# Ledger of designs, part 242: VH-VL binders against q9nrl2r1430to1533

Target 1, 104 residues: q9nrl2r1430to1533
Amino acid sequence: GGVHELSAFEQLVVELVRHDDSWPFLKLVSKIQVPDYYDIIKKPIALNIIREKVNKCEYKLASEFIDDIELMFSNCFEYNPRNTSEAKAGTRLQAFFHIQAQKL

## First folded at step 13 (VH-VL)

Design x115 (framework fv_nezutatug)
Fold by ESMFold2-Fast, scan of step 13:
Structure x115 (fold): chain C 104 residues (1-104), chain A 121 residues (1-121), chain B 107 residues (1-107)
Amino acid sequence: as target 1 above (104 residues)
Amino acid sequence: QVQLQESGPGLVKPSQTLSLTCTVSGGSIDSGYSWHWIRQHPGKGLEWIGSIYYSGRTDYNPSLKSLVTISADTSKNQFSLKLSSVTAADTAVYYCARDHYTSDWYYMDVWGQGTTVTVSS
Amino acid sequence: DIQMTQSPSSVSASVGDRVTITCKASQSISSYVAWYQQKPGKAPEPLIYSASYLYSGVPSRFSGSGSGTDFTLTISSLQPEDFATYYCQQANSFPLTFGQGTKLEIK
């Protein structure tokens, strides 16, 4: 058997995925279900993409990791009106992220 | 917080269609989660039947795909399973379950209590 | 389909014992495995997700490890309420598949 080891970025991504407000961010928005999304959002990203990048050691600096998470939130607020469930979830999850990211 | 309850007939005759409903309370089925049907044969392990997403997309176990239909009624906050042409092999406890995540992390965080279905003449 | 094989099929243990249950996937599933506990006549309850993370409320004596094809559930000091059947589940691809179960029995 093997030993399971997790990076600091992996631990933070898992905590974000676990959070009750992560549901809008778990995977890329469906092109079939929401066809106008990709006309508005030019750099789509989601937690599953970020986690894959972490697992492949593609982040060289903590700032690169933080930038991808912030892009995810920025996309949410750009596409979704302020009063939507998606925008409200994004606001709460972003606040949680800012607290956790202080450890990086 | 969120609770799931299965309902349906306890006895079904061979060759008929089994119809089960899962009623969700404390949360909405259209809030971005996946909703699953899982069964357990007497004295055996768990078998995944299929799932439905808030978008209406369904995924089925290939071994059951020609026999199974899962649908959702967002106005009643319910999703349902129809299994056609049942045989004695379909005798099982049927569970509905929620995946906390809507993608490749299909981990069942909330389960119904289960409903026993016996297929017998 | 990804096949999940658990070992042992049953284990007899005493309160206070360290118990280890293993699960092997027929192909690599990264860390996408969950563990469930099921007591007779009850629905399964989640224990662990993504190989090593405990669900809220699960006692710290439970731990999970592994990646790729080999996964382990460990109970560091067995308690009376832990006698149950344990199942692993892969979450990497459809169809979702479960191990055959490991029954933990009192010695």
Scores: ipSAE 0.006, ipTM 0.571, lowest interface PAE 11.5, mean pLDDT 85

Design x116 (framework fv_nezutatug)
Fold by ESMFold2-Fast, scan of step 13:
Structure x116 (fold): chain C 104 residues (1-104), chain A 121 residues (1-121), chain B 107 residues (1-107)
Amino acid sequence: as target 1 above (104 residues)
Amino acid sequence: QVQLQESGPGLVKPSQTLSLTCTVSGGSIDSGYSWHWIRQHPGKGLEWIGSIYYSGRTDYNPSLKSLVTISADTSKNQFSLKLSSVTAADTAVYYCARGAYTPEYHYMDVWGQGTTVTVSS
Amino acid sequence: DIQMTQSPSSVSASVGDRVTITCKASQSISSYVAWYQQKPGKAPEPLIYSASYLYSGVPSRFSGSGSGTDFTLTISSLQPEDFATYYCQQANSFPLTFGQGTKLEIK
């Protein structure tokens, strides 16, 4: 595909970004607001980084794209206790992702 | 497509250490999933042995904790099980599996085909 | 440990039947249950996660429901390839535990 063609990965990222539960995942966690985040999470990632990788054609296999999305959710659940709004949003968005990933 | 394949000896002597390896293809063990060992005794149900996460964190079934070690080799895209001091009760089919990494979401979405281990003299 | 108990232990059914298998947890596990299908000599295959979500490629005749302690797997119209043993699994806490299995046999 060309640089201006929509990919299946781009469509899926757009669906994730549009979801009501995407708010914890849109951008990298702020080091100023959450100072201990990067002491705990060694491989930070967010939807804006994943979308940039899609736009630069950095994913050669669907498995590479899926791995980055799953890393994003795993980071959420590692850092955030189960009763937080972040963990609850992550659980719902991950379930939505699994349904949409059937298109890949 | 992500695939998991178990390998190791099919026959182990009592008191020895059982060593099994799971080779992952089509995906990275360093990718945020949890990686699990599960066994099934002849004619019985499934027993969870333990797991390792991309972070290196391990969780073990308390009934096996003193006997079990799970490790990962990201350069080979493999994770391994060592079960020490085996007895005939450890005779089972051993599966490796991939799960989602959360305390609330340990579901196995990909399984290896299983490897049969017999413990006998 | 959270104990998972399945009912029935076995069931005989005919193609086209509606089959229901239940799973009861010894304590509340919210919706954190998965269901697996295992055919003789094969590895378990995932069917359902988080009580009601189908895994990719699983036929729509399979459905899951429940929350808290009581969970159900339903096959709306049994097909020949559905004769297998079914397992529930709780994902709420370690150690992860499975039900004892329900064997679905042709009548």
Scores: ipSAE 0.007, ipTM 0.657, lowest interface PAE 8.9, mean pLDDT 86

Design x117 (framework fv_nezutatug)
Fold by ESMFold2-Fast, scan of step 13:
Structure x117 (fold): chain C 104 residues (1-104), chain A 122 residues (1-122), chain B 107 residues (1-107)
Amino acid sequence: as target 1 above (104 residues)
Amino acid sequence: QVQLQESGPGLVKPSQTLSLTCTVSGGSIDSGYSWHWIRQHPGKGLEWIGSIYYSGRTDYNPSLKSLVTISADTSKNQFSLKLSSVTAADTAVYYCARGPYTHDSYYYMDVWGQGTTVTVSS
Amino acid sequence: DIQMTQSPSSVSASVGDRVTITCKASQSISSYVAWYQQKPGKAPEPLIYSASYLYSGVPSRFSGSGSGTDFTLTISSLQPEDFATYYCQQANSFPLTFGQGTKLEIK
């Protein structure tokens, strides 16, 4: 059922990208703007990379797709203190993701 | 879907080391999760033993006095528990579990293994 | 260590009843509480995280509330499959700790 699953992944990524709280997650964190990020975060990922993986059919199972999305949120919460706008956006977007992921 | 499966000996002699392995399928131990060991003594509640994170960091219950080691083997998609110098008090059902980072915590366990029974007896 | 105390230790109820289980932390844990259901011979199944959020697939008759030190799990209309032991867990600090469990049994 890879075709149906791929369509579901694309739809979900599009919904995440369009969400108001997606701004911290659209692309990889800049080394220039945030020089210590890559000292702390060893497995960086962002929505643009996840979308590229979907388009290249690299996710064979829903669990692999979900794992990458959860990694993205884990990185956000590891780097950003709880009271930051990034962490707050991440919390809201993750809740939205969990509701939408029920379709997978 | 993600599944966890415990494996190891059902019977261990006092003073020996208990070794258990959790095999993860349908997902990667290398993806931004915490991975936990929990046990349940006969007729009692749940006791958290410790965890290992996707980064390799470990946290242990201090009540176990450095008798615990948790390690991960990403090539086999497994994480393991070693509990040294066991006694009859270590008789329990042992569970492995996964914790995603959600709402500022790694410590909500959303997927559990079925559990493996360990009896410590001569 | 943060101690989690559940009340009651056991409760007898009938199908259709509203059941409330409480959990008290020995110090403030904000909203860092999870609830689990365990049936005899089976692993715990997650019900609720962060005090009030339902895991996917959990029936809407389950709800959680509370913050600080006092937390509540409610089953609005008890079903036959709900007879089980329920555990709260604090997710605030190490070591992670569970309540002693509340056994929900048939009246």
Scores: ipSAE 0.005, ipTM 0.641, lowest interface PAE 10.2, mean pLDDT 87

Design x119 (framework fv_nezutatug)
Fold by ESMFold2-Fast, scan of step 13:
Structure x119 (fold): chain C 104 residues (1-104), chain A 121 residues (1-121), chain B 107 residues (1-107)
Amino acid sequence: as target 1 above (104 residues)
Amino acid sequence: QVQLQESGPGLVKPSQTLSLTCTVSGGSIDSGYSWHWIRQHPGKGLEWIGSIYYSGRTDYNPSLKSLVTISADTSKNQFSLKLSSVTAADTAVYYCARGPHTWDSYYMDVWGQGTTVTVSS
Amino acid sequence: DIQMTQSPSSVSASVGDRVTITCKASQSISSYVAWYQQKPGKAPEPLIYSASYLYSGVPSRFSGSGSGTDFTLTISSLQPEDFATYYCQQANSFPLTFGQGTKLEIK
């Protein structure tokens, strides 16, 4: 939780948002577009929510930040069938995240 | 930073139930990861036993049939394995592990140190 | 169940060598393979997931490749800390299954 950790989390979230494969993760899934999503996914999260938590200083440890990012990917893989564009984007973005997280 | 630690009896009698607990520190079991039990028989490779998710969904190795139960206690930040009707063949090192992927690229990124279980007498 | 067969079962190498370990699935598993390193008396550590993605903190000398049934783990320039047993694991279907392991030994 220090200033340096909060700054690092903001930098990581910005890099994720700017990535070509971030499109499934930018905001919460629409109930109108995907009505069964919230019946299946009990802990929804997206990059905009994670960024708000960073800005509100809700993450005290890097592990808490990483947990929320991984929850986002877990939700993607749980809901989306294998070989969908969403699942493929999630796989590539998660790999990118793991590399960037080393900079924490 | 996140650490897993197995605990339970080192010796179990045949026909009894093996009960192991994994205590998670530095992270929450209610954080979207999958949580796994894997074992390694003496001098052999790795065998996946099963997993539990934050949703409460469990997946078990069919070779262990209905003998396996995995449960989670979010208030204690623990998940547990019960293996009923044990035999000498259940003698192994038991590991608990965390997995960030679900079903696309399902792997275990953090492992406990392992606990040795001997089924005898 | 999907069977994972590693080759070779053991390999002897020297520091600085390029080492390759292969893993063959009994049926097509696309790219759903992970690789682990295990030292005696220790738990396995992840190296690679989804056939080619390097796990965070793993040195760049490790790489993975392959799709379908044939997969390879490569260490481009072997270091002293790399002597260990390596396991592949398929994630295409339940139950998750591991290869028998490849022991990497010092020459």
Scores: ipSAE 0.006, ipTM 0.623, lowest interface PAE 11.1, mean pLDDT 86

Design x12 (framework fv_nezutatug)
Fold by ESMFold2-Fast, scan of step 13:
Structure x12 (fold): chain C 104 residues (1-104), chain A 121 residues (1-121), chain B 107 residues (1-107)
Amino acid sequence: as target 1 above (104 residues)
Amino acid sequence: QVQLQESGPGLVKPSQTLSLTCTVSGGSIDSGYSWHWIRQHPGKGLEWIGSIYYSGRTDYNPSLKSLVTISADTSKNQFSLKLSSVTAADTAVYYCARGPYTSDHYYMDVWGQGTTVTVSS
Amino acid sequence: DIQMTQSPSSVSASVGDRVTITCKASQGISNYVAWYQQKPGKAPEPLIYAASTLYSGVPSRFSGSGSGTDFTLTISSLQPEDFATYYCQQYNSYPYTFGQGTKLEIK
C-alpha cells in the first residue's frame, strides 16, 4: 500500500475514463433505461464507484483494485450480447486495461 | 479437467418438445463462462442453437428463437435445452460446449461427446 | 447473419503435404475466428482462436492467419491423424456461424 500505489490506481482509472471506449462504464446502468439489468447483474459496478473507492483509500491490495475492474468487464459481457457496441467497447477497453495493469 | 456430458431421449415424436441436459463436472457453471448448445445434422455442418450465462442471460439463434429455451440449474451444475414443436429437420447430434467470455475471444474450448436425437413417428 | 464460406469443400492429400484451407466472412469480423477439427463420430476440438492463436496442446504444424474477411488454416507436413473435417467459426456477432466444413481425405 501507500501514496505511490494510490497515485498509480488513480492514474489508471483516469486513463480508463478518458479512453474512447469508456462510455458504457462511466456510471451505473440506469434502471429506467435498462430495466432488466439488475435482475441479471447482482454485483453492479462502474468507473465512478471504483474511482471513489481509490480516493477513499478502500483498496488495500492491487489485487482488490484489479478485481473490481475485472468485475466491471465481467458484468458487461454477461449482460451484453457480443454483437453490441457495449460488448465491443468492453473488449477493447479490457485489452487496454490488461496492458496498463502489467505496469502496475 | 472440465468435462461436459449430454443426456436426454434418443427418439422424439414430431410436434413434441425435445429436452436435453448437459452435466458439467470438474468445474462450476460460473460467471467466467458461457454455456452453449450446438447441433449437427446428418452429413452437414455445425449450427449454433444458443447460450446461457450463469446469471440466466440467454442468447438464441434467431432461426430458432420462438422454439428454443435454455436454462441453468447451478445447484446441480447443469444447463438444459428445450426445443418445442420438433420435426424431422431437428434430427441431429446435439452438443453442449463451454466458451470463455471474460476475454476478447469466445471460442468453444470444451465440448461434450454429443447425443444423437432422431425425430420420427 | 454473417455467412462463413470455406474453400475447398474437400481436398485429397498425402502425408507430408502442405494443406491450405480458406474461410471467407460475408462482412468484416476482425480476428474473431476459431478453427475446429472433427473426426468421424467425435465432437469438434478447438485448434485455433483469434484467427492465429494456437489452442493449448495443438501441434505447431497447424497455423492460422487472416483478418477482416479472409482467413486461412495451414497444415504443414500433414500427418496421418490430421485426416478430418475442419470448420471455421466467427464469434464476432450473434448468431455465431460456422463454415460448411472442409473434408481432408487421404489421397
Scores: ipSAE 0.000, ipTM 0.565, lowest interface PAE 15.8, mean pLDDT 85

Design x120 (framework fv_nezutatug)
Fold by ESMFold2-Fast, scan of step 13:
Structure x120 (fold): chain C 104 residues (1-104), chain A 121 residues (1-121), chain B 107 residues (1-107)
Amino acid sequence: as target 1 above (104 residues)
Amino acid sequence: QVQLQESGPGLVKPSQTLSLTCTVSGGSIDSGYSWHWIRQHPGKGLEWIGSIYYSGRTDYNPSLKSLVTISADTSKNQFSLKLSSVTAADTAVYYCARGPLTYDHWYFDLWGQGTTVTVSS
Amino acid sequence: DIQMTQSPSSVSASVGDRVTITCKASQSISSYVAWYQQKPGKAPEPLIYSASYLYSGVPSRFSGSGSGTDFTLTISSLQPEDFATYYCQQANSFPLTFGQGTKLEIK
């Protein structure tokens, strides 16, 4: 992506971080607290990593940025049962993301 | 910005344990990155030794067997390499480096300056 | 382990030349290859990731291509600061492995 696209990605990541439902996604899952997470989830990712990739201009296409955000949600739903606070937060944040991503 | 710096003895005798430390400044090692040790033998290419992740997970190059231990001290913002039972073949420049948690689209984006280790009696 | 083989091992070129360096993986690695530049006495610096994407700040004269087992790094118009050793690295599987290096020398 161009400079215009990178500014849009940065704005969207900031909005995601500030959202009430971002708490499960701010940082990577702790192996000490959740020892089996990295045995199940093969491509872990979180908003802090995505934000750093945006800042380093590592997304060349909007689709690459969208794929990383979708991977984050996919990991959440794969690991966490539907009735958990994590899965419920993920569902709401993903819906918010889909609305905002229309601007990309 | 974020910087990495290796430190260690430079000279090690055969059969002893090599201990190196990487000090990270301008960023935290308990962030979303992986932290790596890579070495370069004289006149040869680069060899990945192993990694430690924010979660505390470690991965080691199988060619180095059970001889390698990597650990992290988040209070000092450092991670360290111990290589036991060294031989002349372990003479190399040792680098610490920052890498991703996934290896699909990422690479080592930040390296220390390197520290030369000679194994000699 | 996936073996990465670079060719040529060394190349002599002049400023303004187009230079190509190739890297072959012993197994398919999709597009999970990175390229690095190393100058004497210095640590390697990233140039390219995922076969074709330039790292931030890398000049546009550098480009990468390839998928599967065969990869190429191209410098479209060689500059004096480009004389260095270049390494490819696969990111498909553990252990991570590097090519043996290609030394780019002044003619």
Scores: ipSAE 0.000, ipTM 0.554, lowest interface PAE 14.6, mean pLDDT 84

Design x121 (framework fv_nezutatug)
Fold by ESMFold2-Fast, scan of step 13:
Structure x121 (fold): chain C 104 residues (1-104), chain A 121 residues (1-121), chain B 107 residues (1-107)
Amino acid sequence: as target 1 above (104 residues)
Amino acid sequence: QVQLQESGPGLVKPSQTLSLTCTVSGGSIDSGYSWHWIRQHPGKGLEWIGSIYYSGRTDYNPSLKSLVTISADTSKNQFSLKLSSVTAADTAVYYCARGPYTSDVYAMDYWGQGTTVTVSS
Amino acid sequence: DIQMTQSPSSVSASVGDRVTITCKASQSISSYVAWYQQKPGKAPEPLIYSASYLYSGVPSRFSGSGSGTDFTLTISSLQPEDFATYYCQQANSFPLTFGQGTKLEIK
């Protein structure tokens, strides 16, 4: 791995950030805006944190990168009911991710 | 690309209700962002009035207490401010702005041009 | 409410100068501060979020730093278009509060 894997991870994160459905995932959920979020979600994560981990070379395996992206989607579906704009955006972005992750 | 435009009467009489509307284009108010009202008194700084989220949740500045109501009309892509029992102290330029949903930043990235409201008899 | 205090209230400077504006919160706000630029007759425009991150399109001569209670906005080499009023805003808790503003005017 190493450098080539990090380049692929950066490309994928950029594609996710640019996607129309990335808005629930760009940054961590605010405690002020959603006070009960951190009572329910014990491992919060967002695309900005994942991108920083990529840039700091913290992912040693593709599976570690994929696990963090999947954690992000799992948190979305755990907190947000199915019919919400967040859950719908998450469903579409996750499908897009699964297609792009084939490049890894 | 996203644009906000304030509209409403420029002159309001004391004790009446100030009503302003913000029309959003290039983006939906039903898209998970927060939508804010901010005012600026003549020659002074900025004061946050309140916000509404796509979910219908509102947050208001406690200094305005029961005087403020913010509502949204997703069919028109608009959100509105009502400020009741106005006095001369409510004379200001009023701005609408977009803020984040999933961020601890709460910085407003798009602003309307502002509308001047004068409270006088 | 968290009070935000800016210093100086006004500063006169020349093109090419390094300008520093400070902002102090009445209690710790971590890194949850934004900076705005407002030109006469115009709405504020965002410059910086989360203390140090530049908004897209903001020139690299602008930088932000700080955490906790003390924050700084720096313009490394002042340009003619930079003469404006600058505001800090805390994003840690409601109500959202702004500093009183710093007017940057031509010497």
Scores: ipSAE 0.006, ipTM 0.590, lowest interface PAE 11.3, mean pLDDT 86

Design x122 (framework fv_nezutatug)
Fold by ESMFold2-Fast, scan of step 13:
Structure x122 (fold): chain C 104 residues (1-104), chain A 121 residues (1-121), chain B 107 residues (1-107)
Amino acid sequence: as target 1 above (104 residues)
Amino acid sequence: QVQLQESGPGLVKPSQTLSLTCTVSGGSIDSGYSWHWIRQHPGKGLEWIGSIYYSGRTDYNPSLKSLVTISADTSKNQFSLKLSSVTAADTAVYYCARGPYTSDIHYFQHWGQGTTVTVSS
Amino acid sequence: DIQMTQSPSSVSASVGDRVTITCKASQSISSYVAWYQQKPGKAPEPLIYSASYLYSGVPSRFSGSGSGTDFTLTISSLQPEDFATYYCQQANSFPLTFGQGTKLEIK
């Protein structure tokens, strides 16, 4: 494997941001609104952080980009019970991501 | 959560074909992930055997040459390994593993528990 | 094939120690290295991908560094659950290859 085209990562992040179910993932979770989040989640990440990394050319492999997106979803499911609006949004957005990522 | 489980005979005679199956649950092998076989010889490290993709494409370790075949059965959500003309050197713990989604760079986040295969008369 | 050589093959350490394991590739592999932890009778567990990125749930005492041909895994303050065998893996080219392993033992 060679280097990956960064425009593909930008396209996927833009599609994720525009999705109706992206709201739990747009920015890092607020410690004021969710005080125990950072006690439970050891590697927090959000779409704004991932997009910044794409723009700074910090992803050299598709696997690095995909791992950060998957980490974002795994954090959601670790913190939020299955019946929450956050977990439901995460489930739908992750399925959408899997379809879009086939274009990489 | 995705889970992988190996199955097959624990004892195979020299010159026979070793057949192992990996049953996947909590995820579909028809997804954009890659699916791999890796083995571990007693007293040695890990050896990558090969991979299969949802497209049906396969990649094999050249050291195993024409001896290895990996196939998928999407209706059973399983993928399998056939290793022909086995010898005592093929005695190992065999793992199945999931690789990354749509990436050409492979790291293994999810592994089966492993199944021990002994090649002996 | 790209050969991955780990050093040392075994190391004895005490809880609280800093432990460093090295992995050397026979040719340049950029940052395309993963590290795995394996306990007796268990499958390998992923720790690090792309030389320095920790998988979710991996304790912060684990860190990875390096690029090109020389890579290191560091455990900053060894805990009882860290006694295991550690493997590096290159993902730069096929066939995918692993180091021979480093066994971390109680002193």
Scores: ipSAE 0.000, ipTM 0.557, lowest interface PAE 15.7, mean pLDDT 85

Design x123 (framework fv_nezutatug)
Fold by ESMFold2-Fast, scan of step 13:
Structure x123 (fold): chain C 104 residues (1-104), chain A 121 residues (1-121), chain B 107 residues (1-107)
Amino acid sequence: as target 1 above (104 residues)
Amino acid sequence: QVQLQESGPGLVKPSQTLSLTCTVSGGSIDSGYSWHWIRQHPGKGLEWIGSIYYSGRTDYNPSLKSLVTISADTSKNQFSLKLSSVTAADTAVYYCTRGPYTSDRYYMDVWGQGTTVTVSS
Amino acid sequence: DIQMTQSPSSVSASVGDRVTITCKASQSISSYVAWYQQKPGKAPEPLIYSASYLYSGVPSRFSGSGSGTDFTLTISSLQPEDFATYYCQQANSFPLTFGQGTKLEIK
């Protein structure tokens, strides 16, 4: 990690948060609203957690940052059927992420 | 760059258990990707054996389900295949692969070089 | 299991030719098909995912199309490095299944 890498992660996470399709990913899934989520998903994560990790300089390599973002999408597709609004939003946001991640 | 490397014995006797390991470098198996075993019989096409996910979920080809076990060792960044009760029909090149767990389902974006396994007495 | 049938099993072509390989699924798989290229003695390499999206670094002469049960891989202007075996794969459901392969040979 350098200053350039930290800035790049911050810029990318901000772009993801601002994207129209970020709504399923902004914060951790509610255990109250979705009781079985944590029985199925063993490594929950969301953009607010990733952003906090970036701000605390916890990513040493771009690959670690990319892995956390991919984990977030993987959780979405594991839990949500493909015809859901969540899965469709995840599909579009992940495609956007893959284009942006080529810069890392 | 993520790289995958297969290792294990090249010769196995009929009725024994084949054990192969895939070592991953440049990325973590404890990530949002799926990790697969695929084999190719001499002069034939590709056959999917099974997969393991960061969540611990495994999926196996039903034709092999009672015979196959895939496991992961995150401390070593490895995942492994055990195929029990092998016969000459299990002679093949074995590949470990990575696939994104995406809305586009499962395509294999990184492949190991392959390891040849011969089942013979 | 979803069966993937490729045609032709082999094709002979010259550099500069347009080559088309087809793949038929035994039931609808929407757009969940991938294509791979394998050269002798090497592991397969991804070419296309979700029927039509090029994998990063794949030359634009490769294209994929189709939906439902019928899928096509096209090489618009064949180059010497394109002589290889090509495989389709359905990515819709488990078990994942591959076509039997198409050998692209020089005339």
Scores: ipSAE 0.012, ipTM 0.672, lowest interface PAE 7.9, mean pLDDT 87

Design x124 (framework fv_nezutatug)
Fold by ESMFold2-Fast, scan of step 13:
Structure x124 (fold): chain C 104 residues (1-104), chain A 121 residues (1-121), chain B 107 residues (1-107)
Amino acid sequence: as target 1 above (104 residues)
Amino acid sequence: QVQLQESGPGLVKPSQTLSLTCTVSGGSIDSGYSWHWIRQHPGKGLEWIGSIYYSGRTDYNPSLKSLVTISADTSKNQFSLKLSSVTAADTAVYYCAKGPYTADHYYMDVWGQGTTVTVSS
Amino acid sequence: DIQMTQSPSSVSASVGDRVTITCKASQSISSYVAWYQQKPGKAPEPLIYSASYLYSGVPSRFSGSGSGTDFTLTISSLQPEDFATYYCQQANSFPLTFGQGTKLEIK
């Protein structure tokens, strides 16, 4: 055992990954399983990519980090009808994110 | 930190088209947000005109739908409002604003300073 | 369209007073209401989203409550910088609509 110190961005990404509603967002959508996704979504992103960008110190401003998370949610709502489990998970996770992001 | 700045002519003649532009700095208009136009008539409250999203989708106030077009120019990092066939009733301060893109909730958390438009002969 | 009605239209108060402004929606909007503060000659500044959550930087003397059709904005101890016009907004459905505004004036 040890005390872990994480950057604010890493702490928030970990909280999002651990959330019950993170499942649609953990990795990029498969082109094989969802072949029309990349015809509709021109800027795909997922939590694993955002976490890697945090670890490589690619976010210079909190706004850049927030922009990538919001893009992830916007892609979900753009592709998925509102009555889908993906859109419902996205709605709940985005609300959680908005509360947590105020700490940034 | 995102900043929005409205620009356009302060005086427009009746029956002409009002054209306003919102310039975005400190962020990109294709970053997955909703971008809005709101106006405020002299001595009155706020009226939502419409919005455009990073995808190019638009939503318009039904009271203005046949008269309003909102468009985006990502190369200039701008989004614009065109309101056709203006009358004196379109005299107002016009604001652009930014909010999150949500499935069912529409908040505006960053606003421009506003630009005054007078419709007069 | 969902109509938002604020009460009162104006209120006169002194520094240190507790001030409450109400907002009524013509149909249920769950918790999807925001509150804005507007000072003369300035753009509206967001205060509250989803009925009760404060935006970052908003003083803790501001609070919001309500659900369904009836909502309130409270300032627990009025400060000189709080004299402004306050607007509620329903965020539930298009078109987005605002209340007519409540002007908070020095007594």
Scores: ipSAE 0.293, ipTM 0.804, lowest interface PAE 3.7, mean pLDDT 89

